# Ledger of designs, part 139: VH-VL binders against b7kms5

Target 1, 80 residues: b7kms5
Amino acid sequence: DTFETVRNTIRIESEVDESLRQLCHEERITKETWLEAAYLYLCEKPEELAQVIQLAQERLSQRKAIADYKRAKTMQERFL
Below, E stands for the ipSAE of ESMFold2; O stands for the ipSAE of OpenDDE; V2 stands for 0.75 times the mean of E and O plus 0.25 times the DockQ between their complexes.

## First folded at step 8 (VH-VL)

Design jx1 (framework fv_iratumumab; at its last look DockQ between E and O 0.41; V2 from the best seeds 0.00; counts 0 for: pae O 6.2 > 2)
Fold by ESMFold2, look of step 9:
Structure jx1 (fold): chain C 80 residues (1-80), chain A 126 residues (1-126), chain B 107 residues (1-107)
Amino acid sequence: as target 1 above (80 residues)
Amino acid sequence: QVQLQQWGAGLLKPSETLSLTCAVYGGSFSDYYWSWIRQPPGKGLEWIGEIDHGGSTNYNPSLKSRVTISVDTSKNQFSLKLNSVTAADTAVYYCARDYTVEYFGSDTYDFYFDYWGQGSLVTVSS
Amino acid sequence: DIQMTQSPTSLSASVGDRVTITCRASQGISSYLTWYQQKPEKAPKSLIYAASKLQSGVPSRFSGSGSGTDFTLTISSLQPEDFATYYCQQYNSYPLTFGQGTRLEIK
């Protein structure tokens, strides 16, 4: 049996991506195997998984708010 | 499964106030800006304005003196009021979600309206 | 305000034809442009953003190009379901503005 894979593009904050790439290089793994391992590990740890989900929700909310604010600010500056 | 449902008065007399409400289901209300857009019959689209969950608004200058957009975060709703209507305000009115694509590490952004209400025909009789 | 002018205002074409619709901005908007499709009695839906990036689920026969003031939407091989009105919309600056629309009729 081989793993079925899905091709996806994700956007990661550059400082986080750089740190993750360095970690993966040092440990001789890939980002995708790290992501898979992290999820599988957390599936057996309900409290830790809940904490990660909470942090992910906070980051998502912050990213959306920042995106809309920056867009509106830029569009307003160009209006003037 | 985000859905926008809108309702409000459909037939108005000149000088009355247009009032429409849009309810948001199946998605976050607080993470987005929300817009009203109108389309006169057989004509193109005109952006009216937008609001965020905190009540901050941006209006089309052509309508700013007559328009008020408001939000009720407890109900996940936002509303449009347009004062002193005339026949020129006859249109299908849409609510829509503003979607901003931001690129981390860049000042570039992209934008589109990704979810729309079903539309409400508002007719201002003579 | 940035005025968006589309050409043509309407056209008729046959299934399989290549169709080109243009949009011109009254001043430079870089690539801050989205194309919408609107079918009768329905709300618009976005097809292409950033002038050239296809939305998820949009067929590859649709393409967009341009930067600055001149933009093009192309349908490489027209299908019956492509009967609609098409709008461009700039998001470079407030107020957000749309082109007047191009009505595409299928023969």
Scores: ipSAE 0.345, ipTM 0.792, lowest interface PAE 2.7, mean pLDDT 90
Fold by OpenDDE, look of step 9:
Structure jx1 (fold): chain C 80 residues (1-80), chain A 126 residues (1-126), chain B 107 residues (1-107)
Amino acid sequence: as target 1 above (80 residues)
Amino acid sequence: QVQLQQWGAGLLKPSETLSLTCAVYGGSFSDYYWSWIRQPPGKGLEWIGEIDHGGSTNYNPSLKSRVTISVDTSKNQFSLKLNSVTAADTAVYYCARDYTVEYFGSDTYDFYFDYWGQGSLVTVSS
Amino acid sequence: DIQMTQSPTSLSASVGDRVTITCRASQGISSYLTWYQQKPEKAPKSLIYAASKLQSGVPSRFSGSGSGTDFTLTISSLQPEDFATYYCQQYNSYPLTFGQGTRLEIK
């Protein structure tokens, strides 16, 4: 089969990335194909998808808090 | 996808107040800072200021005394007011989103303007 | 304020050419620099942030380098769609400031 890919910049939390990397290595797959497969699987599992979305929202909130902290810290340093 | 749509009066007389509004669609309004940037005809870009969903603002000192940026989180909108305009304030005004670049394990903070409004030409003429 | 000065202000080049634009900061800004591309009657488009990090979706022919006060944007092989005005922008300190722009025209 022929297909086109879209280049993405995906940033993953380091501990999660390491765990995922290890899994992909053991299973002889890539993080990209794992993400594709996981999404396609979840598209057919509405309850599981809802759970993943909720978890993703929580993680996004955590990232936002971290980003706000870093921004505030950077601002303080910029005005020193 | 995220879209920014802006509107406001395009023709002003000297000493009047410029008023523009930017509406955000298709994104998380509360997750970002939002900026106003202007560009005089045929000239470069000038950063005016920014605001977050909580109303925290940072202004360019060159305009601080005349500028007010506000937010309406219920509408996913933020606005720009510039008092006492002169011909020097003639420009295309853009609203933009400040995208935060995250680096886990690092204290580094980066960002860039990734989404922009269509721009609003404001002409100040007597 | 930190002044950003680009060189040259304008240049002409042909498709396939290697083009380099320089941006100089009046004081050290580490790597807190973003490059933008702007076409007529359009809003700027971000290309490179953190001086050298290519934004997703931007062609690999674009690259950025530098730190401190001197930065460069390079287009390895100019394409027709690359003719535009380019701006550098520092976010090391408030207020955020832009270079005066470099207009890249077709020869």
Scores: ipSAE 0.025, ipTM 0.725, lowest interface PAE 6.2, mean pLDDT 91
Fold by ESMFold2-Fast, scan of step 8:
Structure jx1 (fold): chain C 80 residues (1-80), chain A 126 residues (1-126), chain B 107 residues (1-107)
Amino acid sequence: as target 1 above (80 residues)
Amino acid sequence: QVQLQQWGAGLLKPSETLSLTCAVYGGSFSDYYWSWIRQPPGKGLEWIGEIDHGGSTNYNPSLKSRVTISVDTSKNQFSLKLNSVTAADTAVYYCARDYTVEYFGSDTYDFYFDYWGQGSLVTVSS
Amino acid sequence: DIQMTQSPTSLSASVGDRVTITCRASQGISSYLTWYQQKPEKAPKSLIYAASKLQSGVPSRFSGSGSGTDFTLTISSLQPEDFATYYCQQYNSYPLTFGQGTRLEIK
């Protein structure tokens, strides 16, 4: 039998998606296999995994701040 | 875990200025807007205003001429000043965190207050 | 300002009852509505946002519905811990406004 797979829908920043798509095209791999390989590789490297987690936390914090700003702006525009 | 602690004011006379401070412990301070909300005894909730870490504010128009919210990012604190109080300002005052639900790739947002302070009773009497 | 009106202002119910609380906005707010529960001497706790999305950790007996101007909070089988005051809140536009509250009392 073959690998059992699941389908996930993930939203990422367009610039990151564009860069990843180009890499996958040039190397003749898929986004699915790149994501699996990257995660598995990092799971065996605790120090690198910690760095990736830190970057993820920083990106999440930036998105929260931007979301709050856009939310406030939208509510203000509907009020005016 | 995030915890909001508030202090200040208590008993005021008409025409005085109400002053309350809220300190944020745990979690991130700079990523969020922070609000003041009040509740007169036996009545509903009224939003007073909000502030971000940069000092950008939005106020309830009904209170805008009397209210100032300020932030001290170095202490992870934000404060409320309400001028020219009257008996109508008697209420429990809460500080709270604004939580925005973002849908990546969407320009619509959902909203709720996720953490609240313990509340401060302010009584205005002559 | 968008005025939020809840009905009833109070109701008495028994454990196991199906309870419905309504909230009406003075103008259209799409689904930009949050429901809160407040127990005596405590700060409010959010239950439902976007009119119908249940918060993590909130029991499945709570549900919300509606869009535009008319909204409903339903408790399918009332439990002892559910006796509290419930508030709706719109976040369509500034200023943020709340309903006057619905006090749920034991019969």
Scores: ipSAE 0.533, ipTM 0.835, lowest interface PAE 1.4, mean pLDDT 91
ESMFold2 (binder alone), look of step 9: mean pLDDT 92; pTM 0.939

Design jx10 (framework fv_iratumumab)
Fold by ESMFold2-Fast, scan of step 8:
Structure jx10 (fold): chain C 80 residues (1-80), chain A 126 residues (1-126), chain B 107 residues (1-107)
Amino acid sequence: as target 1 above (80 residues)
Amino acid sequence: QVQLQQWGAGLLKPSETLSLTCAVYGGSFSDYYWSWIRQPPGKGLEWIGEIDHGGSTYYNPSLKSRVTISVDTSKNQFSLKLNSVTAADTAVYYCARDYTVEYFGSDTYDFYFDYWGQGSLVTVSS
Amino acid sequence: DIQMTQSPTSLSASVGDRVTITCRASQGISSYLTWYQQKPEKAPKSLIYAASSLQSGVPSRFSGSGSGTDFTLTISSLQPEDFATYYCQQYNSYPLTFGQGTRLEIK
């Protein structure tokens, strides 16, 4: 069977990317195959999947808070 | 989907304190700034102030001496207190969610209020 | 404070008309402007942000343009549900300020 693939551009935190790049280099795998394997593994582990989703929700929350803070700071700096 | 429900004072006498509470259902509370906006009958909108989950506030300078916005993260609620009310404070008061549009790779941010409460009419008369 | 002035204050139009509403800022606000629609006894609903970016779910007949101090909201072919009051709002700097509104009424 031939794999059908899609191309995605994903922005992640730079330190996470650096760590993941090193892991992929040392284990001789690609970021694409690591992402696929991680998701597939977690789908068979409901308790671990729930923990990962919680971490993802926390990280999303942190990114939103940073965006809101920067927006407010920018508007304040333009005040009068 | 997110829903904002508000409640509080309806009829006040001059010099009293206006108190309104807004509860957030169906969505994340701690990830956003939350605002109060008012609208006198037949007139336009006036922004009162905003608060984040940590209690950091920005107030409209025209109201800053009389306004306090507070947050109760355990209940997903935020509240408005406006001291020393006069007839000029008669308005429909709205709570709303601040929505920041982030552009990755840019230091510019766009903004709008994406969800609003149903509004609370506050009438100040003697 | 940045003053937002809308014109006209009120406008009468017929279904199918092209309607243009104007908003002017007292100082430059780049493209930091949101347009809202408010129907009687209801909270406002955001239509356009960044002066020209149509919000998800808003009909394509709505469009916004402008930058700096002069902005316009256009409805290309007016529908019955579009009769409402429209407000512009700047988010360049605190405090957030709104225009006085433009009331769109049936001819």
Scores: ipSAE 0.381, ipTM 0.797, lowest interface PAE 2.6, mean pLDDT 90

Design jx11 (framework fv_iratumumab)
Fold by ESMFold2-Fast, scan of step 8:
Structure jx11 (fold): chain C 80 residues (1-80), chain A 126 residues (1-126), chain B 107 residues (1-107)
Amino acid sequence: as target 1 above (80 residues)
Amino acid sequence: QVQLQQWGAGLLKPSETLSLTCAVYGGSFSDFYWSWIRQPPGKGLEWIGEIDHGGSTNYNPSLKSRVTISVDTSKNQFSLKLNSVTAADTAVYYCARDYTVEYFGSDTYDFYFDYWGQGSLVTVSS
Amino acid sequence: DIQMTQSPTSLSASVGDRVTITCRASQGISSYLTWYQQKPEKAPKSLIYAASSLQSGVPSRFSGSGSGTDFTLTISSLQPEDFATYYCQQYNSYPLTFGQGTRLEIK
């Protein structure tokens, strides 16, 4: 039977993308199927899921700091 | 959830230094800029300056010679010092969080203050 | 510095009225403008950012429009809780600047 899918666009760090692309090529899988498998696996492992969520929260905080820096820099450049 | 609580001296004499502190509870401190904004009685808002987790500051040029904002990351606090006060510095002072809105695939950013402290009235009189 | 000028400085209105408040920048600021509402003895609350983007939880009767130098805040059907002072703020460039405020008073 046919799987129903959705198309999403996401932005990730280039080094992470490079590493994941190499893994997918080596194992003969796609980034899409790796993402699905990773999520499904973690849903069966609550303690590991909690650790992944903590890492995700830390990475989100770092991205916010970078966005703030870029915003301030842009406003300063327009002031000059 | 996120709460800003501020405190400091309320009554000053001309030439003294104004000192206020703002503490952040219930949210991330290190990935935001934090601002001070003041409002003289019956008048509008004036942005004083901002500071990030690393101590980088941007100040309003009109106040830059007298203002210092500092950060204590171990306590999730940031502080305002304003030197050589005069009656013109009488105002309610607010601390606030700078919120930057970013968009996928764009180098444009939007901005607003999303959380504010309760305000501290500072009166300068002799 | 970019000067923000609001008009009128005050207006009186009745519940159910359509109210418009304008804000003019001394230089072009694209759509980099936020509107705030301030009630007596309270800190301001952001209503609209990017000139027209409504904040979560803000009633749909509030709307913003404009770009460049001329901006408008509209309240389509005024409610009792809307009597407050409104401020525009530009974030195009440093230093951040606010308008002088528009006080909305009950008629």
Scores: ipSAE 0.419, ipTM 0.806, lowest interface PAE 2.3, mean pLDDT 91

Design jx12 (framework fv_iratumumab)
Fold by ESMFold2-Fast, scan of step 8:
Structure jx12 (fold): chain C 80 residues (1-80), chain A 126 residues (1-126), chain B 107 residues (1-107)
Amino acid sequence: as target 1 above (80 residues)
Amino acid sequence: QVQLQQWGAGLLKPSETLSLTCAVYGGSFSDYYWSWIRQPPGKGLEWIGEIDHGGSTNYNPSLKSRVTISVDTSKNQFSLKLNSVTAADTAVYYCARDYTVEYFGSDEYDFYFDYWGQGSLVTVSS
Amino acid sequence: DIQMTQSPTSLSASVGDRVTITCRASQGISSYLTWYQQKPEKAPKSLIYAASSLQSGVPSRFSGSGSGTDFTLTISSLQPEDFATYYCQQYNSYPLTFGQGTRLEIK
């Protein structure tokens, strides 16, 4: 087996990043290896994977609503 | 796939109330704003107003005294009422989805209407 | 309200031509501008947002540029399906406003 890699840039919520960073520090692992392990583990557990996907969809929906709110607020503030 | 379908009155007399409804199929209703836009024959586009699933509205000030937009969240529908119509209100009326481009971690945004209804011609004449 | 003024109001061109349509805002709108294409009896279709960001699926012959008050939409080599009316729209502040449109007609 070999490990061919790709570089990714992702942006996540600060609170989530702080918690994940602390977990990685305490367990002496890296964010990259945690992400790989979590995905591989969930791929073998369809019921748990479905729950994670549902949470991800809910978080994405919430971010869209917040983005719309911020956009409307900014446009109102500029109206004057 | 997301589809907007609209219906309502076609012919009105001056002083009557214009009423149109737009139904949203195939996509999320609750995380978007939804707009009404009109276009008089041979003329440009005019934004009327927008509403979210919670009923929060923003209206074009030029129409604010006569316009009401409402939602029926149980049916994924939103509706336009325009009071006291005149010949100047003759137009094709469109419903549309407000699409905000998010730049996560920034207060910047971009915006366009990504899905539109088929349009409803409203004619106001005596 | 921010007034959007397009020029020309109409123009005639031939397939293969380079066409430029301009849009001017009555006050600064940064890059908060979307371009739409509208064919007869149809709803508008968005082409470009953020003044210069091409929508997925829109041909690369379309491009946008500008910031502040002066903006342009360019079609580098006109195709038959490009004959339509084009609108700019600002989203800097309420109310949302559109230009009066530029009608692109076959020469």
Scores: ipSAE 0.507, ipTM 0.830, lowest interface PAE 1.7, mean pLDDT 91

Design jx13 (framework fv_iratumumab)
Fold by ESMFold2-Fast, scan of step 8:
Structure jx13 (fold): chain C 80 residues (1-80), chain A 126 residues (1-126), chain B 107 residues (1-107)
Amino acid sequence: as target 1 above (80 residues)
Amino acid sequence: QVQLQQWGAGLLKPSETLSLTCAVYGGSFSDYYWSWIRQPPGKGLEWIGEIDHGGSTNYNPSLKSRVTISVDTSKNQFSLKLNSVTAADTAVYYCARDYTVEYFGSDTYDFYFDYWGQGSLVTVSS
Amino acid sequence: DIQMTQSPTSLSASVGDRVTITCRASQGISSDLTWYQQKPEKAPKSLIYAASSLQSGVPSRFSGSGSGTDFTLTISSLQPEDFATYYCQQYNSYPLTFGQGTRLEIK
């Protein structure tokens, strides 16, 4: 029997993607297996999981600010 | 839970400067634009302008020559100053949070105000 | 500036009625329209964005439709808590502009 999988499409920063792609190439693993392994490892380490969650919250805040900037820029361009 | 609390001004004479402050509690301040909106008694809503945590502003052109919005990130506050007031500036003034909806794989957005202050009545009379 | 015109300015209705209010933009705004509800002496509350997207927690009796210049807010079966003033708002371009409001009153 095989693992049942779900197809996910995600958007990540290009610099992060480039770095992760290089790591996966060097270690001969895939992005999919890296993500699965990282999550499973962190679930067993509450203190490390908390640090990752904090970083994720900070990155979500940055994405929100970027969305606001793009929204304002688009409205300003249509006004002019 | 996010809460906006506002204060300042009340009764003004023509030519004076209107000053209001809004404080944000319970949520992230730096992630958002924050707006001022006014409503004359018995009338509709008018957007005044918006500001982000870095001090970047966009103003309604009808008020741009008289309006200044500023931010104090250390206190999670933003403020409105409106110069040279007249009776036409009599209104309830609201602070509000700009909420931008972003869609996966798209550079389009949707928009609404999701949290509002309680409102401050400013009356301009001789 | 994009001008938003609502009709009617006021209407009277009974609990259980289907109520329709309209909003017209002076130029095309795609689906860049939000509907708000405001009760006396309170700040507005957003109901619908993107012309037709119902916000979480808003009852399913509220619906929005339209694109371009003509938009409609419908309440399929009016409830007592729905008596309020309703505003449309465009966010297609600066400055952000609102309609003049539609006041919904008990018949």
Scores: ipSAE 0.476, ipTM 0.817, lowest interface PAE 1.8, mean pLDDT 91

Design jx14 (framework fv_iratumumab)
Fold by ESMFold2-Fast, scan of step 8:
Structure jx14 (fold): chain C 80 residues (1-80), chain A 126 residues (1-126), chain B 107 residues (1-107)
Amino acid sequence: as target 1 above (80 residues)
Amino acid sequence: QVQLQQWGAGLLKPSETLSLTCAVYGGSFSDYYWSWIRQPPGKGLEWIGEIDHGGSTNYNPSLKSRVTISVDTSKNQFSLKLNSVTAADTAVYYCARDYTVEYFGSDTYDFYFDYWGQGSLVTVSS
Amino acid sequence: DIQMTQSPTSLSASVGDRVTITCRASQGISSYLTWYQQKPEKAPKSLIYAASSLQSGVPSRFSGSGSGTDFTLTISSLQPEDFATYYCQQYDSYPLTFGQGTRLEIK
């Protein structure tokens, strides 16, 4: 193998992981190669890349909102 | 670069209503809770309350009967009204952003105020 | 409400000194404590959260310790820019409460 690689551990939503695993199994590819291909493909498609970045930003914002909600709820429960 | 700018109030007479507004520039407004905190001259900090973009509020019980915090999401602004002021309400008032530190996959959290307005001195005197 | 009490209320120190200030909660707050620094006529700046976690950009001479009810902020070697008032804040439960402050003055 002539490619230098890095190992990454990432945590994603379980529903997304399940769907991605099924896709990879059906198409006989790996999650690693799918991720590489998806990124490379999107780099050649500026409009589509922008849409993916927007979705990523929306998902990040949703996670922040959930964290804030849980924090406020916990503080309120402890106050009683 | 996030910046909070505040205005309003100034010199008030006892029994009047204190009104301050804070505008948020340069960052996301809808992802955070926003707080009001005050500091009487030469004294410590007192948390007044917080609001999210949807208008959900939590207030300090000591001020709850007199305080209202509201939000204008179209302008990225939130405001404080404090009724029936007395000399004890003389303070520098700050708006601030609530920052929650999330630990992915955990129910724990950490918290601090990461951005603050410049402060507004409100003096209540006869 | 959880009352936060700082000690001392004021102290004088020289550049290079090791400075320790304490904060006591009226009930257990685990490690849900943030330390702030406030310079005259400025808004406070957060230094440490979770009792001991140093924020990015804060000099390593600042450290925090403690859990439950007793907490300490230490400056290992005081610098000129460190003369300020320091506040602790609990975020275990509503309402959020701060200590009365410790004023660090040049000797």
Scores: ipSAE 0.382, ipTM 0.793, lowest interface PAE 2.5, mean pLDDT 90

Design jx15 (framework fv_iratumumab)
Fold by ESMFold2-Fast, scan of step 8:
Structure jx15 (fold): chain C 80 residues (1-80), chain A 126 residues (1-126), chain B 107 residues (1-107)
Amino acid sequence: as target 1 above (80 residues)
Amino acid sequence: QVQLQQWGAGLLKPSETLSLTCAVYGGSFSDYYWSWIRQPPGKGLEWIGEIDHGGSTNYNPSLKSRVTISVDTSKNQFSLKLNSVTAADTAVYYCARDYTVEYWGSDTYDFYFDYWGQGSLVTVSS
Amino acid sequence: DIQMTQSPTSLSASVGDRVTITCRASQGISSYLTWYQQKPEKAPKSLIYAASKLQSGVPSRFSGSGSGTDFTLTISSLQPEDFATYYCQQYNSYPLTFGQGTRLEIK
C-alpha cells in the first residue's frame, strides 16, 4: 500500500496552474494524482496521446521563440 | 537530428553581390534565430548577422550597409546577400543556429551556436 | 564593440600536457562567454558556454573558468584529437564577437 515516489520541480504557465489548482480543489484531488491519472489515461488512447504530444510540441516551440526574443532584446539593451 | 546545408556563390569579381542560401532539415525552423558567420582563410570568425522566422534581423554594424539576410519560411531556408564585394570578403561562410539556454525562474540567458552548415568558400578576385 | 583578445595566438604542446588558453574582453561580459573548437576544414564545435558549463559529450579534460573580463580554457591532459584552433565568443551584447583564435599545434 505504499507508493515509491520521486519529487520533481516543474515550471508551468501561471494561468494553467491557476486553472489546474481550481480543478483539483473542486474535485478534491492533488496536482500529483491528476498528472499521474492523465498520463495513465492517455497511454490507453493513442489518438488522444498524439494530440497532447502535438500541443506540447507547439507550446515548447513558442517558449523557445520567446526565450530567443528576450535574449536578443537583452543583448541590445546592455549597450543602452 | 538537425542538419544545415548551404549552397551558392563560389567565385566573384570585385563589386559583385555574394548570394548564399542555407536550408534546415530535421528540426523546428520557426523557434530559432539563424546566423551567418564568416572566416577569411587563416583568420578568425566574424559574425555577420541573424534572422528569425518573422524576418527580424540583427546585423553586425561593420557590414550593415552591405548585408541583407532574408528568410523563406515555406522552404525552411534563409539567405545571405552581401553587396559590393572586395578581396577582403574572401572567406568561408557558415550558416548556424542560434541556441538560447533558458533557466527556470531567471531572466538571464546563455548562448552558443549548436549546429553549423558545411561552409561555402567564396573567393573574390579580379 | 566588445573586443575579444586571446593569448597566446599559438602554442606547441605534447600529448599528456596541461594546456591553458586565455581570453580577455575589452569590457565586462559577466559569464556570457562560449568556447569553440575548430579542426581544419570543419565548422566550429561549441565546447563550453556560460564560461564554465561543459557541453554534453565534451570530454571532462576540458574546463573553463573566469568572469568579467578574464577567462581561461584548460585541457588537463592533451589528447591527439585536441590539436585544433580554439575561439572564445562573447554574447553579452551585440554585435557578437569572437577572439582571434589560439592555434594548438603538435610540438
Scores: ipSAE 0.422, ipTM 0.819, lowest interface PAE 2.4, mean pLDDT 91

Design jx16 (framework fv_iratumumab)
Fold by ESMFold2-Fast, scan of step 8:
Structure jx16 (fold): chain C 80 residues (1-80), chain A 126 residues (1-126), chain B 107 residues (1-107)
Amino acid sequence: as target 1 above (80 residues)
Amino acid sequence: QVQLQQWGAGLLKPSETLSLTCAVYGGSFSDYYWSWIRQPPGKGLEWIGEIDHGGSTYYNPSLKSRVTISVDTSKNQFSLKLNSVTAADTAVYYCARDYTVEYFGSDTFDFYFDYWGQGSLVTVSS
Amino acid sequence: DIQMTQSPTSLSASVGDRVTITCRASQGISSYLTWYQQKPEKAPKSLIYAASKLQSGVPSRFSGSGSGTDFTLTISSLQPEDFATYYCQQYNSYPLTFGQGTRLEIK
């Protein structure tokens, strides 16, 4: 098999990025290989995969609420 | 998946209080702002106001003195009360979900209403 | 408040026609404009946001353009299901305001 890759850009929280960089440095791995390994591992663990999906949904929910607040505040400021 | 169901007032007399409730099924209630919008017969849409799960509200200034929007997070419901109604308040009333579009690396936002209730006709006549 | 004015108020067209409706804001709103379609006795459905960005699932015959105060919604080849009332809405500032609507009728 040949490894064919795609390039993706992602935006994550600064503190999560710092922690992940530290982990990758200490273990001598890269962010891309960590992401691949984490996903492949979780696909073999349905119960753990479900927990990760739930956490992801909770984090997405929190970001949405913050975005809504900022949007409303911006519209109010433009009105005034 | 997400569905808004509304119920409440139908026929009112002038000076009465209009009361409508909207229930949210499927999806997350606490992640979003929720709005009330009305449409008088043969006219366009008028935004009434919005509320978040914490009870924070923003009202259209034209209605602010008469309008109250409240939330019941335990039931995933939000409600509209409009005091001192007149014939000018005759309209189909809709509840709707505020949808904010956020962009990577940007402090600008786009906006639309993505889910709407079925509408409630409120008629104010003597 | 920002006033949104649509023109025409109504128009008649035939299946296959190119239809253009316009929306004008009383002051600059950048590209903070959403277009909705409303069929009789139903709630509105969003078609386009940010003046020109098509919603997922909306046919490519719909397009939007404009910025500042002048905006256009175009249907390149009208289909039977497109006969409806169309509304523009600004979200530049509170209160949110809509146009009076453009009713698209069968010729």
Scores: ipSAE 0.373, ipTM 0.800, lowest interface PAE 2.6, mean pLDDT 90

